# VHH binders against N-glycosylase/DNA lyase OGG1 (OGG1): the designs that were tried, part 24

Target 1, 365 residues: N-glycosylase/DNA lyase OGG1 (OGG1), of Arabidopsis thaliana (Mouse-ear cress) (q9fny7)
Amino acid sequence: MKRPRPTSQPSISSTVKPPLSPPVTPILKQKLHRTGTPKWFPLKLTHTELTLPLTFPTGQTFRWKKTGAIQYSGTIGPHLVSLRQRPGDDAVSYCVHCSTSPKSAELALLDFLNAEISLAELWSDFSKKDPRFGELARHLRGARVLRQDPLECLIQFLCSSNNNIARITKMVDFVSSLGLHLGDIDGFEFHQFPSLDRLSRVSEEEFRKAGFGYRAKYITGTVNALQAKPGGGNEWLLSLRKVELQEAVAALCTLPGVGPKVAACIALFSLDQHSAIPVDTHVWQIATNYLLPDLAGAKLTPKLHGRVAEAFVSKYGEYAGWAQTLLFIAELPAQKTLLQSFSQPINKLDESAEVNETSCDTLKP
Short names: E, the ipSAE of ESMFold2; O, the ipSAE of OpenDDE; V2, 0.75 times the mean of E and O plus 0.25 times the DockQ between their complexes.

## First folded at step 10 (VHH; framework vhh_7ubx_2)

Design q6 (from y2 with G52T T53S A54G; at its last look DockQ between E and O 0.18; V2 from the best seeds 0.00; counts 0 for: pae E 11.6 > 2, placed apart)
Fold by OpenDDE, look of step 10:
Structure q6 (fold): chain B 365 residues (1-365), chain A 122 residues (1-122)
Amino acid sequence: as target 1 above (365 residues)
Amino acid sequence: QVQLVESGGGLVQPGGSLRLSCAASGFTFSSYEMTWVRQAPGKGPEWIATITSGGDTMYDDSVKGRFTISRDNAKNTLYLQMTSLKPEDTALYYCAREGYSDFGDYEPFDYRGPGTQVTVSS
């Protein structure tokens, strides 16, 4: 009696279907609406609160373009907007060229302009504390500190470090071109600033080819560092709005290519750090002439950068960065010419500083 | 004073080779990254190669596999070995120093030499 061989049941290899990748939540392609004919709306800021030529072309940003006589255009997130001032009209008007919604664009613009901060109040206070400020403030009105996106601001100031305006602009334009095109105004192309992810896909070689030089490694290094941040790089940057200035500066200085000056710029112009003092050559001169005369003839060091910042804060208070911004703007060639026209004794800055008009040292960056 | 002086350019046939040199002086050569840039007639300057202070090399795709950047820190000299030269490689070649030293010091200006002419023609 031949024992029947047990039929080996085929082991059903349960092909564990790899877990269905969670449905990639369709990145809601935010429908951008392009407006045909630009409609102009009044901005609820007076000329005393905002002067476009004293705000945009002053080294705070390199992404806003002069698209008219007193018109500037730029992007705020997904919003393409223009601001204009008419001669003899104290009112600022804005138009939206592209946005997710007109209301969202308006809110983003007001946020970007720090519209909740009154220059009139600040300048009144600063003028009480510094008669020289008060004198300048009579002639220079509406120099506002912008509240930029921290990533945009960071990348711009990495581009601006020890650079000239023309090269900075070219670099920033290249970076901007990596983002979504929003529209064209007066021959300029405007893009949404690229995401951190998009930036991470650009090699150092590509940046070098684009003319970034040694800054290429700082951009790629910073982007990589930001991507490695727990919770995300954008979130990390935004978290620096909620910490003390020293902590924000220290955190920023961990990024490749970010020194104390660059950190102070980013802090002031994007991180709500109103007491941040970017100390460049001009600010150093102001400090040594008026705040710290004992440092006359010294060389700026990281330690002295801190002392200068403290001196500004001691004099002007919590919003010392705003005061510093006006004082810096007053040193710009265009403003010096204006101020001279009012027969004010502009202290002869030593003519011997060859104002390399193209040097970034003439602008805070 | 920072000085860069390029040499080794000339006329060469397509497929030929050249070796460019750049003599550096007036700074700690070993502490800086060095770059070759070229400018063809009617075009802007284009980056072609960089070598870091650490010896890492980077190339533009147009020259990758054909050009080799190297440095001799003892001689304060940057080199560009060019092979398989093409008419499109015809340009004025510049040696350039940019930016920060490895010690954290920065130079406010980019320095380049007067350039050396490379002409690739039949």
Scores: ipSAE 0.127, ipTM 0.629, lowest interface PAE 2.0, mean pLDDT 86
Fold by ESMFold2, look of step 10:
Structure q6 (fold): chain B 365 residues (1-365), chain A 122 residues (1-122)
Amino acid sequence: as target 1 above (365 residues)
Amino acid sequence: QVQLVESGGGLVQPGGSLRLSCAASGFTFSSYEMTWVRQAPGKGPEWIATITSGGDTMYDDSVKGRFTISRDNAKNTLYLQMTSLKPEDTALYYCAREGYSDFGDYEPFDYRGPGTQVTVSS
């Protein structure tokens, strides 16, 4: 008979959690309410405005988890929510597991999804300007650009440098664990993203032990730079929503580990800079094949980064970053598989693979 | 010009072991993070393990404790020692070089090999 081996390796507290700091003054906010049996409500976005697998597992965020065959869960500030769309439903549904209030959670969710921006209107405009976009849009409806908290977005993209999605996710999970635990869903732990102050208490060595490698220095350096901002680092980041894109990018590039591509990601996904173009090798390929054919075969350089961004803006206008995001998503391996499925009979989920949802999370109209 | 060539795959019984090798050429191997990725039939690619230029390692939870990534910079070779193999480990395994950029931004895998097949029967 086998007995458990003695625990000679750290279990949870030493490996996955940062060193505990002395307590500071509690955060001053409304009481957090946790829902034992959450209720589902329709979200005011149809499938053509939001499709979960074309929005969340696509590299703009690493803090949302697939928590069921048709379900994704994540946090927005103090709110823990889930989204799903059942077969045959036109609208996406949501539920709130933890929040300051259900109304605050709904408002935060709609803001996070950029719900005031009509994807149908953008896709129609882009399709008129580019027939290739029109063909992709027929198959990739509901790929939204999220509106993330700037600090949360910044730290996630510092983790993304020279990295793969699975490792990025593991690193972001460690950072998330520094914040307030909000609940568990489908075996995943969910945390409010840590404050700048909380991040400042984690040493470079602690990040390195957590597997961040050289990125540990970028994170601690950036946190220190933000802490030194006279009006506050969060306020400084938020202020970049109100300046022109070139100024926002220049400001972000003063932070350790933030180059032009990372700055464009932060600008696009958190700073309302809808014309920002994160240029990488995939976007370069798209640009030289379709927008700047005279540059095919040339090496991507800092000067050419600006020309690629200009080409996208000239082609698609004020929301060029949203158009580029769809084109980027279309190049991901998972989406290429999905596009092949649209060219064939759509694979249907075998609902017998889980207990039928007879009563556990039934929604009412 | 950059080339990565995997070897060491094969058919193995559940509970067995294999060691995969990846021979690298056309770049300064010791300067790059290197990664093993696998792709099962009909599925997307799955990250397995990464080793930094300094020798630090990171693993996906599904293989932690069973697989060991290592490198020999003198031989320009990346290794994956696999033990306690399960049928769900059946996949094409390939090594990949982590990308880099002159802008200080990095790109994910900018080169990969053709892969070596690992089949765990049953």
Scores: ipSAE 0.000, ipTM 0.319, lowest interface PAE 11.6, mean pLDDT 80
ESMFold2 (binder alone), look of step 10: mean pLDDT 79; pTM 0.783

## First folded at step 11 (VHH; framework vhh_7ubx_2)

Design r1 (from q1 with Y100H; at its last look DockQ between E and O 0.66; V2 from the best seeds 0.73)
Fold by ESMFold2, look of step 11:
Structure r1 (fold): chain B 365 residues (1-365), chain A 122 residues (1-122)
Amino acid sequence: as target 1 above (365 residues)
Amino acid sequence: QVQLVESGGGLVQPGGSLRLSCAASGFTFSSYEMTWVRQAPGKGPEWIATIGTAGDTMYDDSVKGRFTISRDNAKNTLYLQMTSLKPEDTALYYCARQGHSDFGDYEPFDYRGPGTQVTVSS
């Protein structure tokens, strides 16, 4: 009774709007293996080369969790691993909960830890250049700088600007949940970090409703800028490993929400830029205490930012970022309290027994 | 001068409720993210919740679903509505201003109040 006039062409063929999805590039998918009863293996890293509490909960990553009294767990690409340091054992040990293969997980872990760089050699060099570093280093061995995936590092540090650790961690947990779930350990969920494409499907409003505040716009804007990079945003980020530090920082600062401090964090923790110095007001205080005492009490300004970075590099050389990282760790509340206990004055009993020439033969407590 | 003053604490039985207030002065309150932190005796400070300038919120898992952070920018006041209180919630609760500098500071609590005591006990 009623019959609409049929079109002379298929309606799909007559569409003039852009395609809803771009063509996909073929990818190699590797099978993931999940281990129900994980076995522990030694890494070729001693306690002086890696100390987990001085490496993971110190603000260079927010994706690793303390999953036991002596254990930390996290993901590296598709690999879910745990590390532990048993008192008295020489080597740090690891186990693999999920991976493409156990060998690939081990190689990725060693690369992530920068295991080819000798911390003992660096600490020795820094201590010769600065005796105060040497005193700290006696008590804070094994504070490694990690080698993170650049996209993962970038998104974490977009969350970090003017933010507290606990909130940053919740934001990073939300972003992580967008990726492939790899397993649960000690009540924590672990995910492979989401792809750039997956991140692009989250709107600014969704990030704001998740509690990201103004950082939501930075994340969505940066994701969009990376997707527009010729050759792909991941490859563009990786290319920054091969340019001079100042060129890498300038390139990163073109991204929304990335200022000099965030750019330096990304450069140091993911781009092999070992002389990068993430300068904020905390690092400013460290610098005026250790390197620029004539500026103590002055306020950090954009002009002084470069002076701080220059001072660290002039003092410590090509690995100045590793030295700065230890000095930063030494000022965290837990480590600061510990270090003050090593420098405590002689107890009141010793002070009350003040004798220029102490005579142990006749002195009786 | 920046000032933050908390009120509304007290003694409450398990399962009870309290509403904390934080009166802010000396700065443009609406321009800052605001945070509640608590500290039990002998323990380190514990982040509870943050509210952004547009009212977006984030909570620690230990309080999510039980506590509600809110703000009234016209009254320069931050609130924490607490329900289903547990003995583990016993602590000094204080509000903190989340600073914002051009340098992207880490742990940016530049001002905090003296706190208000919450004690959850039978």
Scores: ipSAE 0.642, ipTM 0.867, lowest interface PAE 1.6, mean pLDDT 84
Fold by OpenDDE, look of step 11:
Structure r1 (fold): chain B 365 residues (1-365), chain A 122 residues (1-122)
Amino acid sequence: as target 1 above (365 residues)
Amino acid sequence: QVQLVESGGGLVQPGGSLRLSCAASGFTFSSYEMTWVRQAPGKGPEWIATIGTAGDTMYDDSVKGRFTISRDNAKNTLYLQMTSLKPEDTALYYCARQGHSDFGDYEPFDYRGPGTQVTVSS
């Protein structure tokens, strides 16, 4: 009895349809309007509410360039803007070089400057809490804390770790150059900060070749970590504006290369965490000199970092990070020189033109 | 004790070349990023060049293409090869160690040498 050969059922080759590549949402080529001749508009901030040299070159940002005597230029999202302060003008003026719209650029600039926060009120409050602010107010009234894009801020402060300002600036310029070119001002190129997607296309080796050293792995690691966030990395960073400071700092410290000081900088300068205290060597000296004299001669530790932060918050309250920033700015050598230059009274040209009426004695012939 | 000792400075004519050396001791040299800084009379310290632990380099634009930073980890020595020297390069040159502080100091250097004088003059 010949056993019937089992008919080999044809293996249905399940043609796994390649996953439909998600439709590349057309990057809406936002028509960037380049303005020809820069038109200057008054910013509704007085000199006491904004002083450009006391705000931009203070270690908060490394993307703004000095493009004139008292002119600073930078990018806020897709907007290239300049701010100027003329001698004798009580108002800061701004111009828009490139933008999606002039109105959008103005709103983004006001947001970036934390323009809703009154420095006059802060100075009043700080001066009540610390008499030193009464003296500092004469020179530092226009120093603002910036409200940066969280991704831009994060990458800048990853570059800032154990680094000098010149090198940090060069690193940040490299990162910025990966973004869309917006324009040139006074020999400087300005770019929109690259997207998280654009950053993800840069290898660790490319960052190392650009001179980032050990920071290369932190940048790529952080970018990868942000891309892995549910709902998106930018959205995740923005969500940290709505949480408590401790939660924001803890969340940031999960990112490669982000320690407590870097996290505090990001929190203060981009995440609306006004009580965040970035404790560096200078802030430690300020703290030990004025807040915690019992710690004089000690070495800064993570535990002492927390104590310093608590001491600032206890003394200065909700905006303790602003107070810290002002105190820090006051101690900067470059700023001390600048502050001295502002304290020189404009010598009133004594128009004592004594009209010496030289009596033309008419010598009689 | 951590020590950095610069050498190789001197007087040189414009267009000349000079090689600076920095001998490092008292720490694991290969584990640190190293930097050259200079200070001209009446000016603040100026960053010149940094070399990472992997040999990656970055230069200030004022010296780019003229200066070369290098390291010999076996000799615990940092070098700065300077070429096409200019009068503006006249300064005290310091070797500096980048700190490993978790607190991110604005002063990135935890140690520096006494410096070596470079004078570029006709």
Scores: ipSAE 0.865, ipTM 0.946, lowest interface PAE 0.6, mean pLDDT 88
ESMFold2 (binder alone), look of step 11: mean pLDDT 80; pTM 0.791

Design r2 (from r1 with F109W; at its last look DockQ between E and O 0.56; V2 from the best seeds 0.69)
Fold by ESMFold2, look of step 11:
Structure r2 (fold): chain B 365 residues (1-365), chain A 122 residues (1-122)
Amino acid sequence: as target 1 above (365 residues)
Amino acid sequence: QVQLVESGGGLVQPGGSLRLSCAASGFTFSSYEMTWVRQAPGKGPEWIATIGTAGDTMYDDSVKGRFTISRDNAKNTLYLQMTSLKPEDTALYYCARQGHSDFGDYEPWDYRGPGTQVTVSS
């Protein structure tokens, strides 16, 4: 099977106007602090607001690792943190291994988790609009949409195009290794995501030798395009949080390797565009099963791409991307197995075999 | 019609070697990234290696240094040379074609073979 590639899309002029700002002054370098004996603190999110296996290993980020039976670890800017949920505990706990300060790490973590958005309220609203959502949501509580750094999100999703999660993760691990090493947990290395400048020093050939394939050219081209943005590429990406979704998507699609699906991922997972719908052939199948049954059996076309996104927004409203994310998670193999077991009155699910020791308490950062 | 047919599996002692082959037909083999996947009893599919159209490779850490993926575009054949085999390598091994959707599909293995069994046991 042959499909035209997104890089052949017609060009669209970017409409980016950052807010007025004073002249740039030098940024004070922030000193990193490692905690001596890491301590765990409660995070003000209950199990119904955050469930780690329904949030991190679900394809919205590839930079968080399972570092124990009940623990996930990752970086947010300069902060290396772990999260855990003990069996029977109501709240999630966190531990800071490396940070500019413990307070800044906590604030960054809550921001990253979109903690001010109530899942209970969203799930209630979605369930009223769609009883099938209500049935799924009874079993899949705490599936949050993350609020990632836009550059970090962009580079991850350039790696994700036509790719499997394990290979994407290794590609993202290579990119991560270009940044500042923050610590090791459970045998995994954790790095602050590299700057645009650091990324610009990696050639297409180096990415190809690292196994990126044709995606190498997209990464180097996108990094170059971002560096050429007036006011800076990071600032340009952040400015897209302040424009309407269609404008943000159009602007992102000017970047090499960014088609409508990748643009929607970046918009949803990093640009506060809660109605963005990352449409691929898998989401098309979900849409024809749930929203557009009269199109079942038809093949996804570029013309129909927008209709899928519109159908989700028409059904679920301004947070349709959060609803679509749960429906997507419900179709992942791990969750399919779990959901099938709930239909079996005798079947039980085993707890993880790694529940014996936490990585935060026993491993060096 | 796209076809992928694996061969070369078998029973081998720990520390042994095997070479798997995947014969491809019905498409322009050289235009596709190609992947080996394995599935152990009671486990889901596990990606182990991919080779790009220019011959660039990537491996899962569990097999890196022990397995070598390669391709012969003239023979439309994908290979997996396996060495230092361990009991945990026991699985059904199959090759998969990485699809080229304009929509950037997640898990784009649009065609796979029936697989060849590898059993590592004393």
Scores: ipSAE 0.630, ipTM 0.864, lowest interface PAE 1.6, mean pLDDT 84
Fold by OpenDDE, look of step 11:
Structure r2 (fold): chain B 365 residues (1-365), chain A 122 residues (1-122)
Amino acid sequence: as target 1 above (365 residues)
Amino acid sequence: QVQLVESGGGLVQPGGSLRLSCAASGFTFSSYEMTWVRQAPGKGPEWIATIGTAGDTMYDDSVKGRFTISRDNAKNTLYLQMTSLKPEDTALYYCARQGHSDFGDYEPWDYRGPGTQVTVSS
């Protein structure tokens, strides 16, 4: 009895159709409109609500450039804008150089400036809590805390760790140059900040070649960590605007190179965490001189960092980070010099044009 | 104790060259970024160059292409080779150690030497 040969079942080659790559939604090339002749518009902020030299060169951002005597230029998303203050003008003016729309640029600028927050109210509140703010108000009333894009802010403060302003600026300029060019103003090139996708294409070696040192691995590591976030890294960062300060700081500290101070900076300057207190050596000195004199001569520790932050929040309340920023600005040598320059009374030009009334001596006949 | 001692400064003519050295002691030199800073009379300190632990370098634009920062970790020594010197390069030159903090503390440097004088004059 011949054993029937087992019929070799045809191996159904399941041609696993390669997963249809999701249609690359054409990145709608947002038509950037370059405005030909710069037109200036009044910003609805008085000098007391915004002073450019007391806001931009204060260590909050490294992307804004001084492009005139009292003019600063920078990018907010796809928008290239300039702000200026003329001597004697109470109003700040702005110009849009490149944008998707002038109205969109204005809204983005107002958002970036935290324009909904009244400095007048903050100064009133702080002065009630601390009489020193009454004196500081003469010189610092227009100093604002910026509301930056969280990714831009994060990368800037990764660059800022144990670094000098000139080098930080060069690092940030390099990172910015990876983005879309928006225009040139006063010899400076301005770029839209690069996307996470664009940043992910830069190797650690390329950052090291650019002089980033040990920060190169933190940038690449953080970019990779953000790309791995469920729902996207930008969305994850933006979600930290809606959580409590401690949760936001804890979340940020999971990123490579982000410590408590860097996290507090990011929280304060980009995540609506107005009570965040970045404690550096200067803030420590302020704290020990005024808030916590019992800690004079101590060394800053992580535990003491928390105590300093608590002391600021206890004294100044919900906007303690703003109060801290103002106190910090007041102690900066460069700002002290600037403040002194503003306090010099405009020497009244002696209107002693003695009108020598030549008395026409009437010759008596 | 951390010590930084600069040497190699002096008087040089415009277009000349000078090599500065900084001897480091009292810490693990190879573990720190090192920086040269200069201060001209009546001006604040100016950053001019930094070298990372991996030998990566960054320069201020005022010295780029003329100055070269380097390090010898075996000798615990930082160097600044200066070429094409200009009168504007006249300053006290400092060697500085970059601060190291795991907590992201903001300080440009935590130690610097007494400096070495460089004078560029005809």
Scores: ipSAE 0.831, ipTM 0.930, lowest interface PAE 0.6, mean pLDDT 88
ESMFold2 (binder alone), look of step 11: mean pLDDT 80; pTM 0.792

